# VH-VL binders against f1rd40r3617to3795, part 32

Target 1, 179 residues: f1rd40r3617to3795
Amino acid sequence: FNISVQSGYEAISQELCVVTCLKDLTSVVDIKTSSRPAMIGSLTDGSTETFWESGDEDKNKTKSITISCVKGINASYVSVHVDNSRDIGNKVTSMIFLCGKAVEDLCRIKQIDLDSRHMGWVTSELPGGDHHVIKIELKGPENTLRVRQVKVLGWKEGESIKIAGQISASVAQQKNCEA
Key: E = the ipSAE of ESMFold2; O = the ipSAE of OpenDDE; V2 = 0.75 times the mean of E and O plus 0.25 times the DockQ between their complexes.

## First folded at step 16 (VH-VL; framework fv_dusigitumab)

Design x5 (at its last look DockQ between E and O 0.59; V2 from the best seeds 0.60)
Fold by OpenDDE, look of step 16:
Structure x5 (fold): chain C 179 residues (1-179), chain A 119 residues (1-119), chain B 111 residues (1-111)
Amino acid sequence: as target 1 above (179 residues)
Amino acid sequence: QVQLVQSGAEVKKPGASVKVSCKASGYTFTRYDINWVRQATGQGLEWMGWMNPYEGDTYYAQKFQGRVTMTRNTSISTAYMELSSLRSEDTAVYYCAREGYDYQYFDYWGQGTTVTVSS
Amino acid sequence: QSVLTQPPSVSAAPGQKVTISCSGSSSDIGDKYVYWYQQLPGTAPKLLIYDNNKRPSGIPDRFSGSKSGTSATLGITGLQTGDEADYYCGTWDSSLSSGVVFGGGTKLTVL
């Protein structure tokens, strides 16, 4: 399944065609950036027209966005939107996704290189289990870089995310795109 | 538990150099930057610079550029700060401090090393 | 030369509430995380507050941090004699290319 940025469907069983609908948890997670925290709102405002731009305070260091999940929140996917075609002088060319129970115990789960013209979402699946912290390390060729959006998809404990009915993967995908 | 243990007090003459060590334990040494901060008697905190133990990259405060050198020995999880051309104004307690994993704050500090510069 | 301004001293009786201010500009506190350190007499500084308002493990909830505009505030409720110390605010200085700047420090006296 291609998971929509807005919502995600996963097939739990091909036999039963049970689909799980993931929730957007972005509004219930804590987000920290390595610099210019005043711009964090731009990462979650639902618009790719706004952005977070790293500051000079971390120009000599790896930039990062850290997402902390509160208890009862289970993140399944994290997505980051960048637009290197628009953000000339602020490009992102490397993303490293890390996750763990605490910031001290993060493990690398994905690394991706982006070309200088990349525009769109970069998504990482998160491993199951007890992970509460997601960190995205960002690098680019310039002193500063821009990120347009972050999104976290998952489920809340105690809430059923199973969709009743037998639907095909294609139908599920279509519904996900229309949501 | 995380600990930073610094070397003992130093007494130096003007013009000499001093090298302070900071041994880290209780965590992966190469994953956290080490910062150095000094404090003259009765004065505030003054940031000197940071060192990345993994690659050895450093950045020094302008005031100390050309006079300070921050290094590390990863095999023994030890950071070093050497200050040359010592002056009486360099008399202070020098601290090493671990920078948090998500940067900016110093979550653990060494006990401090008193450096006295006198004729 | 510190860009962060703190009152030189504050005092209060045990059990009372005190606040310590840390003022800067839009180019520093206004756009950065603020951190607070406690330094007991004759000891190394200790992290008290990070990321404006978060407490490290072991720091009691009597200590709180807040930030508004270009000013940060450390709050201490239920003041104890053991709270007598110097308190420093700090942030990263964009003008110093990933440097750190501290406030001048505030001496808290418990009367």
Scores: ipSAE 0.535, ipTM 0.811, lowest interface PAE 1.4, mean pLDDT 90
Fold by ESMFold2, look of step 16:
Structure x5 (fold): chain C 179 residues (1-179), chain A 119 residues (1-119), chain B 111 residues (1-111)
Amino acid sequence: as target 1 above (179 residues)
Amino acid sequence: QVQLVQSGAEVKKPGASVKVSCKASGYTFTRYDINWVRQATGQGLEWMGWMNPYEGDTYYAQKFQGRVTMTRNTSISTAYMELSSLRSEDTAVYYCAREGYDYQYFDYWGQGTTVTVSS
Amino acid sequence: QSVLTQPPSVSAAPGQKVTISCSGSSSDIGDKYVYWYQQLPGTAPKLLIYDNNKRPSGIPDRFSGSKSGTSATLGITGLQTGDEADYYCGTWDSSLSSGVVFGGGTKLTVL
């Protein structure tokens, strides 16, 4: 299977190097939107030219994208692509990331605020542990908003590897608190 | 365990108002919208609207706009639906229902309140 | 009009399979999630299927849901006398008066 590395690692004393491998899990998670579920395909089609646009089902309610993982799937990052420069009547200016074991157990991880001209990916690292649900709450100045893509990165139990090795002679680090 | 317990049956005259209560327990009342649905004897389900208990905002079905008011008292976890200018066609069982966290489906229902409008 | 259409009644023998259809339009079933509710005689409705094909905890897997185009289907296998009830589909309808709409209901009789 493919191994991709998207986490930092620290080399110390040239004794041990640990690398965390991540995969694109978007096709194996369940994605639900707060409205217009017929447009969910636009979030996962690999294109930033298509979009999901919120509908009247969630008018005057918080808009959201909910990602559910089956047992054995561990999401490490979630990324959301918005383009406020193109979606001028459907901007996203705030994202709140939540996760937990179930929707009733969601805890807020963080809030990311976007300016009115933001274009590109917004990524949140997810805390470690056995969470099964990720929710992204979305707000903007209009009654509707658009998201152009969602991506989930992580690993499956039994498929991730912990790569151990020696550090190269070119990597050395001193701690700031010791002279 | 999630429960919605409604007030008892009511008999009203045409032109009067009725206020039905719905007491929630077993969950955080302010985190889920409350919907109201009615059913005339031997007939189908008719949606009346929703109320958000946290801020008290509402969305009414067009048919009931101007006659229905949905409110709550968060300190006792209770939702209310008031229907005014009653007509004989308003005779029905009225249900409160909790909307799912991600909206649009009703995962728990009250037992129903029979409202009879007769002269 | 965006009214959801269900057959008024269906029947089958114990142990058999039955399906209940729900037909609508693009502004409801086509573009939205479909939900199913069971109403046993003299009781409030109960959620049976949500998001087209998902079962809440406690609903046996002999109940299933599916959706294709502007039509949704509730399937019940291993039919039991306790399944005699009215069954309603529901969805959000974005036409004209935007809101929740229900089908007219289907009475299931187990003979």
Scores: ipSAE 0.666, ipTM 0.837, lowest interface PAE 1.7, mean pLDDT 86
ESMFold2 (binder alone), look of step 16: mean pLDDT 89; pTM 0.910

Design x6 (at its last look DockQ between E and O 0.80; V2 from the best seeds 0.77)
Fold by ESMFold2, look of step 16:
Structure x6 (fold): chain C 179 residues (1-179), chain A 119 residues (1-119), chain B 111 residues (1-111)
Amino acid sequence: as target 1 above (179 residues)
Amino acid sequence: QVQLVQSGAEVKKPGASVKVSCKASGYKFTDYDINWVRQATGQGLEWMGWMYPYEGDTYYAQKFQGRVTMTRNTSISTAYMELSSLRSEDTAVYYCAREGYDYQYFDYWGQGTTVTVSS
Amino acid sequence: QSVLTQPPSVSAAPGQKVTISCSGSSSNIGDKYVHWYQQLPGTAPKLLIYDNNKRPSGIPDRFSGSKSGTSATLGITGLQTGDEADYYCATWDSSLSSGVVFGGGTKLTVL
């Protein structure tokens, strides 16, 4: 059940509820990696069996994935899949999630440390609004690291479901948020 | 407004050294790598290396390893490139360039410094 | 010879279209972002295209970039006399002496 708090507040004012349904927006955002962009397809192919591996053009700098959303795209969550149990020489032990309107104006919104056996998704909720730049800074003990998937969940303006009157539990269970 | 202003032209003899300065303004100097690129007359661009002003870390192109030193003075937002044991083939225009915040491209360039090496 | 190969020159009439190729390998263009720089006569290079196909603010949309496999292409439409310049592709090369590499440059003449 993925309904934004903003949609609930609107129902109080108008006897009309707008339900915001979260969907996978990964295909409609721009994704930049700090290195080896040829492997970006491994982040977005929906498979945890493929990976992006960082490259030597990162130098000694922090490795990163940057996601840019255009006007009208509201990214609500970003999730990153890491598998340190398989990626033994390419572990990720730290993630910092940053968000803002431009790459030079980002604020940290979440930091998490991962143990050497971590396997699974790490998710950050994003501030409300559209037109975000999201950056995930990644560190590990080795020269290179691997990430297996990235997902961006959110909504596009105009993909809300309106319910005249009051909200029904059965309507909230239906997935009518897609285009 | 981001600007990179380089020191003036230099004439040197073979075997000498040259030190070119690059003064940055309009941004936080320590947040962005400075790259050095040279261009001999009528020829293409040749990358020499980068320097990270925050910690002074450097990475030199193999061709220049042992002859080039890249440094900075963060209190005056200035990067330096010193090339030693000069030869006539080092005659070129030397550019400093700022690497973009999200890495790997050179978004602002200095005006260039002509270095002439002649006997 | 340069690890990134560009034609030494191209030409076309005002208003026409040209493309400038940049051929590399799996250790560079095939794996990395490609950038393009314009150098007008007597001036420093200027960033024209970055990250394969993105334009900095102030670069008109008649300039475009793309890549396929181990090759990249700069496209210029609506040619103007002011476009006469040298054009360089650039990328990171991860071979034995890793670092930034430039193509040999392409001189564009607008006739």
Scores: ipSAE 0.690, ipTM 0.841, lowest interface PAE 1.6, mean pLDDT 87
Fold by OpenDDE, look of step 16:
Structure x6 (fold): chain C 179 residues (1-179), chain A 119 residues (1-119), chain B 111 residues (1-111)
Amino acid sequence: as target 1 above (179 residues)
Amino acid sequence: QVQLVQSGAEVKKPGASVKVSCKASGYKFTDYDINWVRQATGQGLEWMGWMYPYEGDTYYAQKFQGRVTMTRNTSISTAYMELSSLRSEDTAVYYCAREGYDYQYFDYWGQGTTVTVSS
Amino acid sequence: QSVLTQPPSVSAAPGQKVTISCSGSSSNIGDKYVHWYQQLPGTAPKLLIYDNNKRPSGIPDRFSGSKSGTSATLGITGLQTGDEADYYCATWDSSLSSGVVFGGGTKLTVL
């Protein structure tokens, strides 16, 4: 079941065809980067034409984007957009997704190697529970790298994310793609 | 609890070298960069460089290039800073400091080591 | 002469609010995180604020940080005698000689 970058649907029951609609929580999370924080706005402006580019303060270190969720925010997915075809000299070839309660106690949940020509979204599902911190560690062949967008999908406590009515998984998928 | 304990005060002649140690405890030594900062008497803070304990990578401030060497002994969780060709203007308190998990800020500091350079 | 400019001194009475400014440029404060350190007399510096406005554990909410453009500000409310110290701003500078740079320091006197 594919999840749109803008919105996510999950079928929680095959029998009842109950679908949950995840919310874009990107605007309500705190984002930190290992360098060039002035460019963080480019990660969340909804445009893949802008980007965050790592600076020289982490040129010999692992680059990272850290997402902190406030109380009541439950992140289910994190997506990162990279365009290695356009960002020549600033390619991302490795992504490691970590999550945990605190920055000191993060667990690796996913590792992905990217092709030198990769263009598009990389998504990681987040485990349930009290995970307040998500960290994406980034590596590339050059001293600097670029990331175009970051999105966080999930739900807020106290809000219903169930869609009224019973719809098939295929219809849900279609609606997700059209959203 | 995280602690950085530095070696004792040093008195050196001009032209000599000084090696200051910084023993770390309360955390995994190889996971955090160690930075060195000095402060002349009555003056401000001056950054000297950083060392990554796991691989031993270093980056020095341009002012100290060729004169400073930062090393470590991981088996005893100790970082070292050696400054050669000492001058009177090198008289200062030298601090080791742990770089935070997300880089660039120093969340824990040693107590400082006074280095006096006098003829 | 420091890359970052701070007032050399500030003073206020107990209970009052003080602010300490830190001025830089686009190659440092304008593009980097700013951090603040407190140094009590005869002691090592202590992290006070990191990443512009975050407080480490144990730092009271009387201390606050902010950044706008190429300037940063440290705020201290409810001033106490124990706050008398030197305060330094710090950041990374991406000039010809890249590295961590400190402000000249500000001496805070509690009257």
Scores: ipSAE 0.830, ipTM 0.899, lowest interface PAE 0.6, mean pLDDT 92
ESMFold2 (binder alone), look of step 16: mean pLDDT 93; pTM 0.953

## First folded at step 17 (VH-VL; framework fv_dusigitumab)

Design x9 (at its last look DockQ between E and O 0.67; V2 from the best seeds 0.69)
Fold by ESMFold2, look of step 17:
Structure x9 (fold): chain C 179 residues (1-179), chain A 119 residues (1-119), chain B 111 residues (1-111)
Amino acid sequence: as target 1 above (179 residues)
Amino acid sequence: QVQLVQSGAEVKKPGASVKVSCKASGYKFTRYDINWVRQATGQGLEWMGWMNPYSGDTYYAQKFQGRVTMTRNTSISTAYMELSSLRSEDTAVYYCAREGYDYQYFDYWGQGTTVTVSS
Amino acid sequence: QSVLTQPPSVSAAPGQKVTISCSGSSSNIGDKYVHWYQQLPGTAPKLLIYDNRKRPSGIPDRFSGSKSGTSATLGITGLQTGDEADYYCGTWDSRLSSGVVFGGGTKLTVL
């Protein structure tokens, strides 16, 4: 039934399964904080022992972390690490995840409340597509709050992992997401 | 097309008050904070504070605490700045400016309102 | 007087390059985003650079911003007569103002 420009190519395609594996894209996205950008390195250094702490420029406003993806970057998950058990004067008790094509066109995709003893990752799945802006709105009971790490998982357009032969279900479900 | 259109020039005596309006159009008024900045003739820019049109929350520069009030009417997309107990040093052009959605830069400015306080 | 220090004036010929400095401290430029505004004679200020180096739509790439330590720099290449204006840096200052502060402004003259 099928007509191809190269008849042999169909036989190769039957033996090759293409799997898009999630990669850590945190180093290739732009990250803006609502305050104290000098501390952004603590969000992306791979350590939950360092932190970004909000500053006084947003203490009377909703704190946020905004992630901007260039064309060809498809973010699938965003994860935020918070440790209210250590950050007793800087707790995060609410997160709202927003996503859109531009900062002025964001829609809520997830809201989560965290108790005063929460420690660990909070993850939101993102809508499909590329060139997203992701915003995480943060609230807590004090004037300042702390976030210990941010990670973005997804894939780059044109960077697919190829697996020859029939694809394994365990390989197709491989994820680099942490919860 | 984002526009901020301010009220006309005012002449006041010392001790009086002035209320400047700023009509917004071309965007969702409640989504962006409004800042007020003044500039005396031949001088630099001086920030006065911000107002959140959604909540009505304000933050005033310490220099103007007790003399400035920033308000809004969301039904007509208009912000207001009122400065009381005017002095000759308050003679300036007063600007409203829209703060970006992700804060801390002023992406659109009104045309300015000249306030003259003459003894 | 200014928490942020800018040179009062700079000048250069059309087609040349100029830089405008903005010096602050660890409680402002060293810790916060820096923004730049252009004010043409008789007009309101206009956003030129935000978040240290980002350009809003409609600002040509001959305008650039950078920041190192407690100082920020606005760069303008390919100077045009229409670039004659006052230029202001702005940021948040945590220590003295607890608010937005602007530099004193720099008058650019295109000779």
Scores: ipSAE 0.749, ipTM 0.873, lowest interface PAE 1.4, mean pLDDT 87
Fold by OpenDDE, look of step 17:
Structure x9 (fold): chain C 179 residues (1-179), chain A 119 residues (1-119), chain B 111 residues (1-111)
Amino acid sequence: as target 1 above (179 residues)
Amino acid sequence: QVQLVQSGAEVKKPGASVKVSCKASGYKFTRYDINWVRQATGQGLEWMGWMNPYSGDTYYAQKFQGRVTMTRNTSISTAYMELSSLRSEDTAVYYCAREGYDYQYFDYWGQGTTVTVSS
Amino acid sequence: QSVLTQPPSVSAAPGQKVTISCSGSSSNIGDKYVHWYQQLPGTAPKLLIYDNRKRPSGIPDRFSGSKSGTSATLGITGLQTGDEADYYCGTWDSRLSSGVVFGGGTKLTVL
């Protein structure tokens, strides 16, 4: 009696959840502001306690932050932090995100209105492709406004951003329970 | 290519007004502010003010407040600068200049218009 | 009389390096972008440097700009006869009569 133990190897197709990990590219991009460039450091210092405040040179104009990406840098998201609850008299009530290959050929990709008490990050996804310039146009009810942080997320060419998705804790627990 | 072409030389008497034109081409006229800068013979550059071609908003140097008017005709992409109550000290070459994308620098200039004020 | 101070003149031989200084205050150069213009004899000014150190298209890398504190500097290496011109620094001043201000200009002579 040949008991052929057909060990059915159920190939559990482990759906390899490929998680894409984006990197903070803020330190490798060029940032320009429409006024008071000396305060640009406050936008990238990692603290929401410091801020960029627009100056008088753009008091009658649209305020803006312009981000220029160098070759090999692929920006996927841009985030702007504002705190209208703290920045009384310097509120941001409108943000327009633009992107393109050159400053003269920017396209609007997002527009958002903020309430007078908005506190937190405003994020825009960036279109895929060779976008070299990102501009954020800012408006508020006063002559000046404040922005506390800017962050650019993306990936560098040549770097793998695919991380083998860690099995969710739940799946790991299930495997441990079945063992 | 971006070009700013100004009107021809003017000779005026004291007390008169002069209006200089600046025709823009090669770009979207309404997207860039136009500034005016003058230069007396053998002297440096003096900023007069800016005009937004889209809104028509203006901002003038204090020295010229009440005496200068900056306007535009968007249909023909032309900016204008009018200076009234002319004095001999107003004798200069007047330039229109396009303001850069992020403000305060002038990336393109007109060829200049000579304005002579003499009795 | 100019808000920004430049040396009235500088001179050097072809191939040499020259620097032109632009001195201001905290109300202008201190926290503003500085720009530089070249004006050849009998012509309109031309943008040479913008945003302290950036070069417009067509401007050779012989031209450089820098800023520190309340002063800016234009550098020209490999001086050519065609560089003989007037050079102006410019920026925004945040005093009572806020506006664009220029230096007095520097005449560069190529010996």
Scores: ipSAE 0.640, ipTM 0.837, lowest interface PAE 0.9, mean pLDDT 91
ESMFold2 (binder alone), look of step 17: mean pLDDT 93; pTM 0.951

Design y1 (at its last look DockQ between E and O 0.68; V2 from the best seeds 0.00; counts 0 for: pae O 2.02 > 2)
Fold by OpenDDE, look of step 17:
Structure y1 (fold): chain C 179 residues (1-179), chain A 119 residues (1-119), chain B 111 residues (1-111)
Amino acid sequence: as target 1 above (179 residues)
Amino acid sequence: QVQLVQSGAEVKKPGASVKVSCKASGYTFTDYDIHWVRQATGQGLEWMGWMNPYSGDTYYAQKFQGRVTMTRNTSISTAYMELSSLRSEDTAVYYCAREGYDYTYFDYWGQGTTVTVSS
Amino acid sequence: QSVLTQPPSVSAAPGQKVTISCSGSSSNIGDKYVHWYQQLPGTAPKLLIYDNNKRPSGIPDRFSGSKSGTSATLGITGLQTGDEADYYCGTWDSSLSAGVVFGGGTKLTVL
């Protein structure tokens, strides 16, 4: 937009910065784990003190968490919290993020290796589109592993997530002087 | 379409071995574990074990430990189950089954192979 | 003898609703997904319900699954003659060599 100052100032053209505010969609997505589904609640309870621990079903297999978005839900980011420093004997050393429209047609979008002391969030950006299926494949050096939290950020169709950005400090100051 | 096609019926003597094949098609063979389940006449389903076609890793039910061997030939997308030291109690229909996307359920089954053990 | 317990048989008239129970323990049904299979006479088993309550493609919504505690239930509404079959529940058991276990099966007769 253009700002014209009548008091002999040159017109300044500045692009409006738009900030997008994503929402936490974790409560409105469907989550499945490869084992011990009874512990899924621990992944979404907002606490890193609780966890999902893989079961014997996954003893010699890749573990996984699958997130399914319903119509109207657009996931932009998925984050996984792991604490290898606390979860001795249950460490996660590899994460593979896959995404697609159906469970049968997933594409790898990110792969990350974690050190044996990693503590914190691992985040992957997701491609645009609706009806996302997100799968996180997990591996570790032991028979079982633990994941503390999963979070999905995005937007719901029909909701505005755009916030008008701030103008430059110089322009703001100029406007204030003219007011 | 996904298909599992098993070998034909077998008749064996006690003490012999039987090897049943299961040819997979319609999907990437190495991406899904193959399980074996048998069913004696008029009886229920009995799980025997699973095999990972990619790594060749296996896990057998305790009942069959030492007698069962599960293998695969990836070049022809075929899984095999061999049962040795056959007994009359081993008379059953043997099924191969593909493990589904996320563990422990079997989304596709072979047509079954009848194995008869008789003197 | 089966790790999971099912009623040996159930019966109902066409159009009615039937339920088939599957009882286990904490080491199997308690914290694991339960699956259901339909076996028509002389055929291989077919996946009917997976992950407690999900239906594969081609399975009508007359079939439903639920799980609570150490028990699972298969529901069939609008019973049809073609539903006459054996039904098996299955899941993973952590106490028995970490393997798949099945119920004894339930024979459903449509009267």
Scores: ipSAE 0.297, ipTM 0.752, lowest interface PAE 2.0, mean pLDDT 90
Fold by ESMFold2, look of step 17:
Structure y1 (fold): chain C 179 residues (1-179), chain A 119 residues (1-119), chain B 111 residues (1-111)
Amino acid sequence: as target 1 above (179 residues)
Amino acid sequence: QVQLVQSGAEVKKPGASVKVSCKASGYTFTDYDIHWVRQATGQGLEWMGWMNPYSGDTYYAQKFQGRVTMTRNTSISTAYMELSSLRSEDTAVYYCAREGYDYTYFDYWGQGTTVTVSS
Amino acid sequence: QSVLTQPPSVSAAPGQKVTISCSGSSSNIGDKYVHWYQQLPGTAPKLLIYDNNKRPSGIPDRFSGSKSGTSATLGITGLQTGDEADYYCGTWDSSLSAGVVFGGGTKLTVL
């Protein structure tokens, strides 16, 4: 526990400050909607002024958005933007988030009831790992509903992650943690 | 794995009704909608409607509205299609088909049931 | 007459490539997912391509699908005699009588 002991502890402590920054993976996942797939671009264009509106192929059925991540894609969060204050005849009052390795083997991970005037993002944290299927089941009081944006955050295997750390003056200086 | 097994061929007179059964196995019956599609000899496929085995909800193609009834018995994983007021034009092979997740494609089909309507 | 138009027949030799077109409208192919079915003689239809371009498990990658505007295309490479069948496109149509519609079918002959 001499000077070298203090330097060793400092170097080890600084290396434990590893931060993984989540990336927007929305453009590299597959998105399926239960109806009107021609409007999927409105979910991923980064705008809350456009929308996906469910169609008549899922009339009287549960509406859904299904996100499929191939091997190597590690999704950590999924977020859905709904604006019931503008979408008066197309409200979303319930969301159920499901996740699994295949669509036939999904488990519920979150259920949210939304106020009839809700405006904003609803986010679900996802189980760790890669190659997930995420399904968001949507319900509302009408036969059609609108969703204005979807985002998927996580990382891709094999890509560089930002790591920061420092070591003592007696060893090479590590880079600091990046935010 | 997944199987849809239909009832046998039927011969009917004009004006009668027919009820075709479709027994599902290898999956959870109530998780997937069942559609009915028919095909007259030498002709293409004609969609008749769908039935949700969980709720019992149905949606019928306009052409068959008023003549078709689609039902199920969840305890034996069986779907049914009944077509009434039969005409000679209803002579066809009738298929049940399972809709895949999040709709509109048919990933498994029954073997077909031939219904012949003749005097 | 069907709302989805397919050529009535197409033919090619073993090992060759063919495409089968399916023409629709903005109320169906332009707005909805397109699916393809293979019907071998004397059998029920079988799912070949779903959601425009996806293959179910067990369908080899020599079968492919694509969609542009109001038209869809099924591609088959490395033709085999066992591919001789009728091929149907199918989708949802939102026009006057909303529901599933199929193309009239294309008979593929492998010579």
Scores: ipSAE 0.730, ipTM 0.863, lowest interface PAE 1.4, mean pLDDT 87
ESMFold2 (binder alone), look of step 17: mean pLDDT 94; pTM 0.957

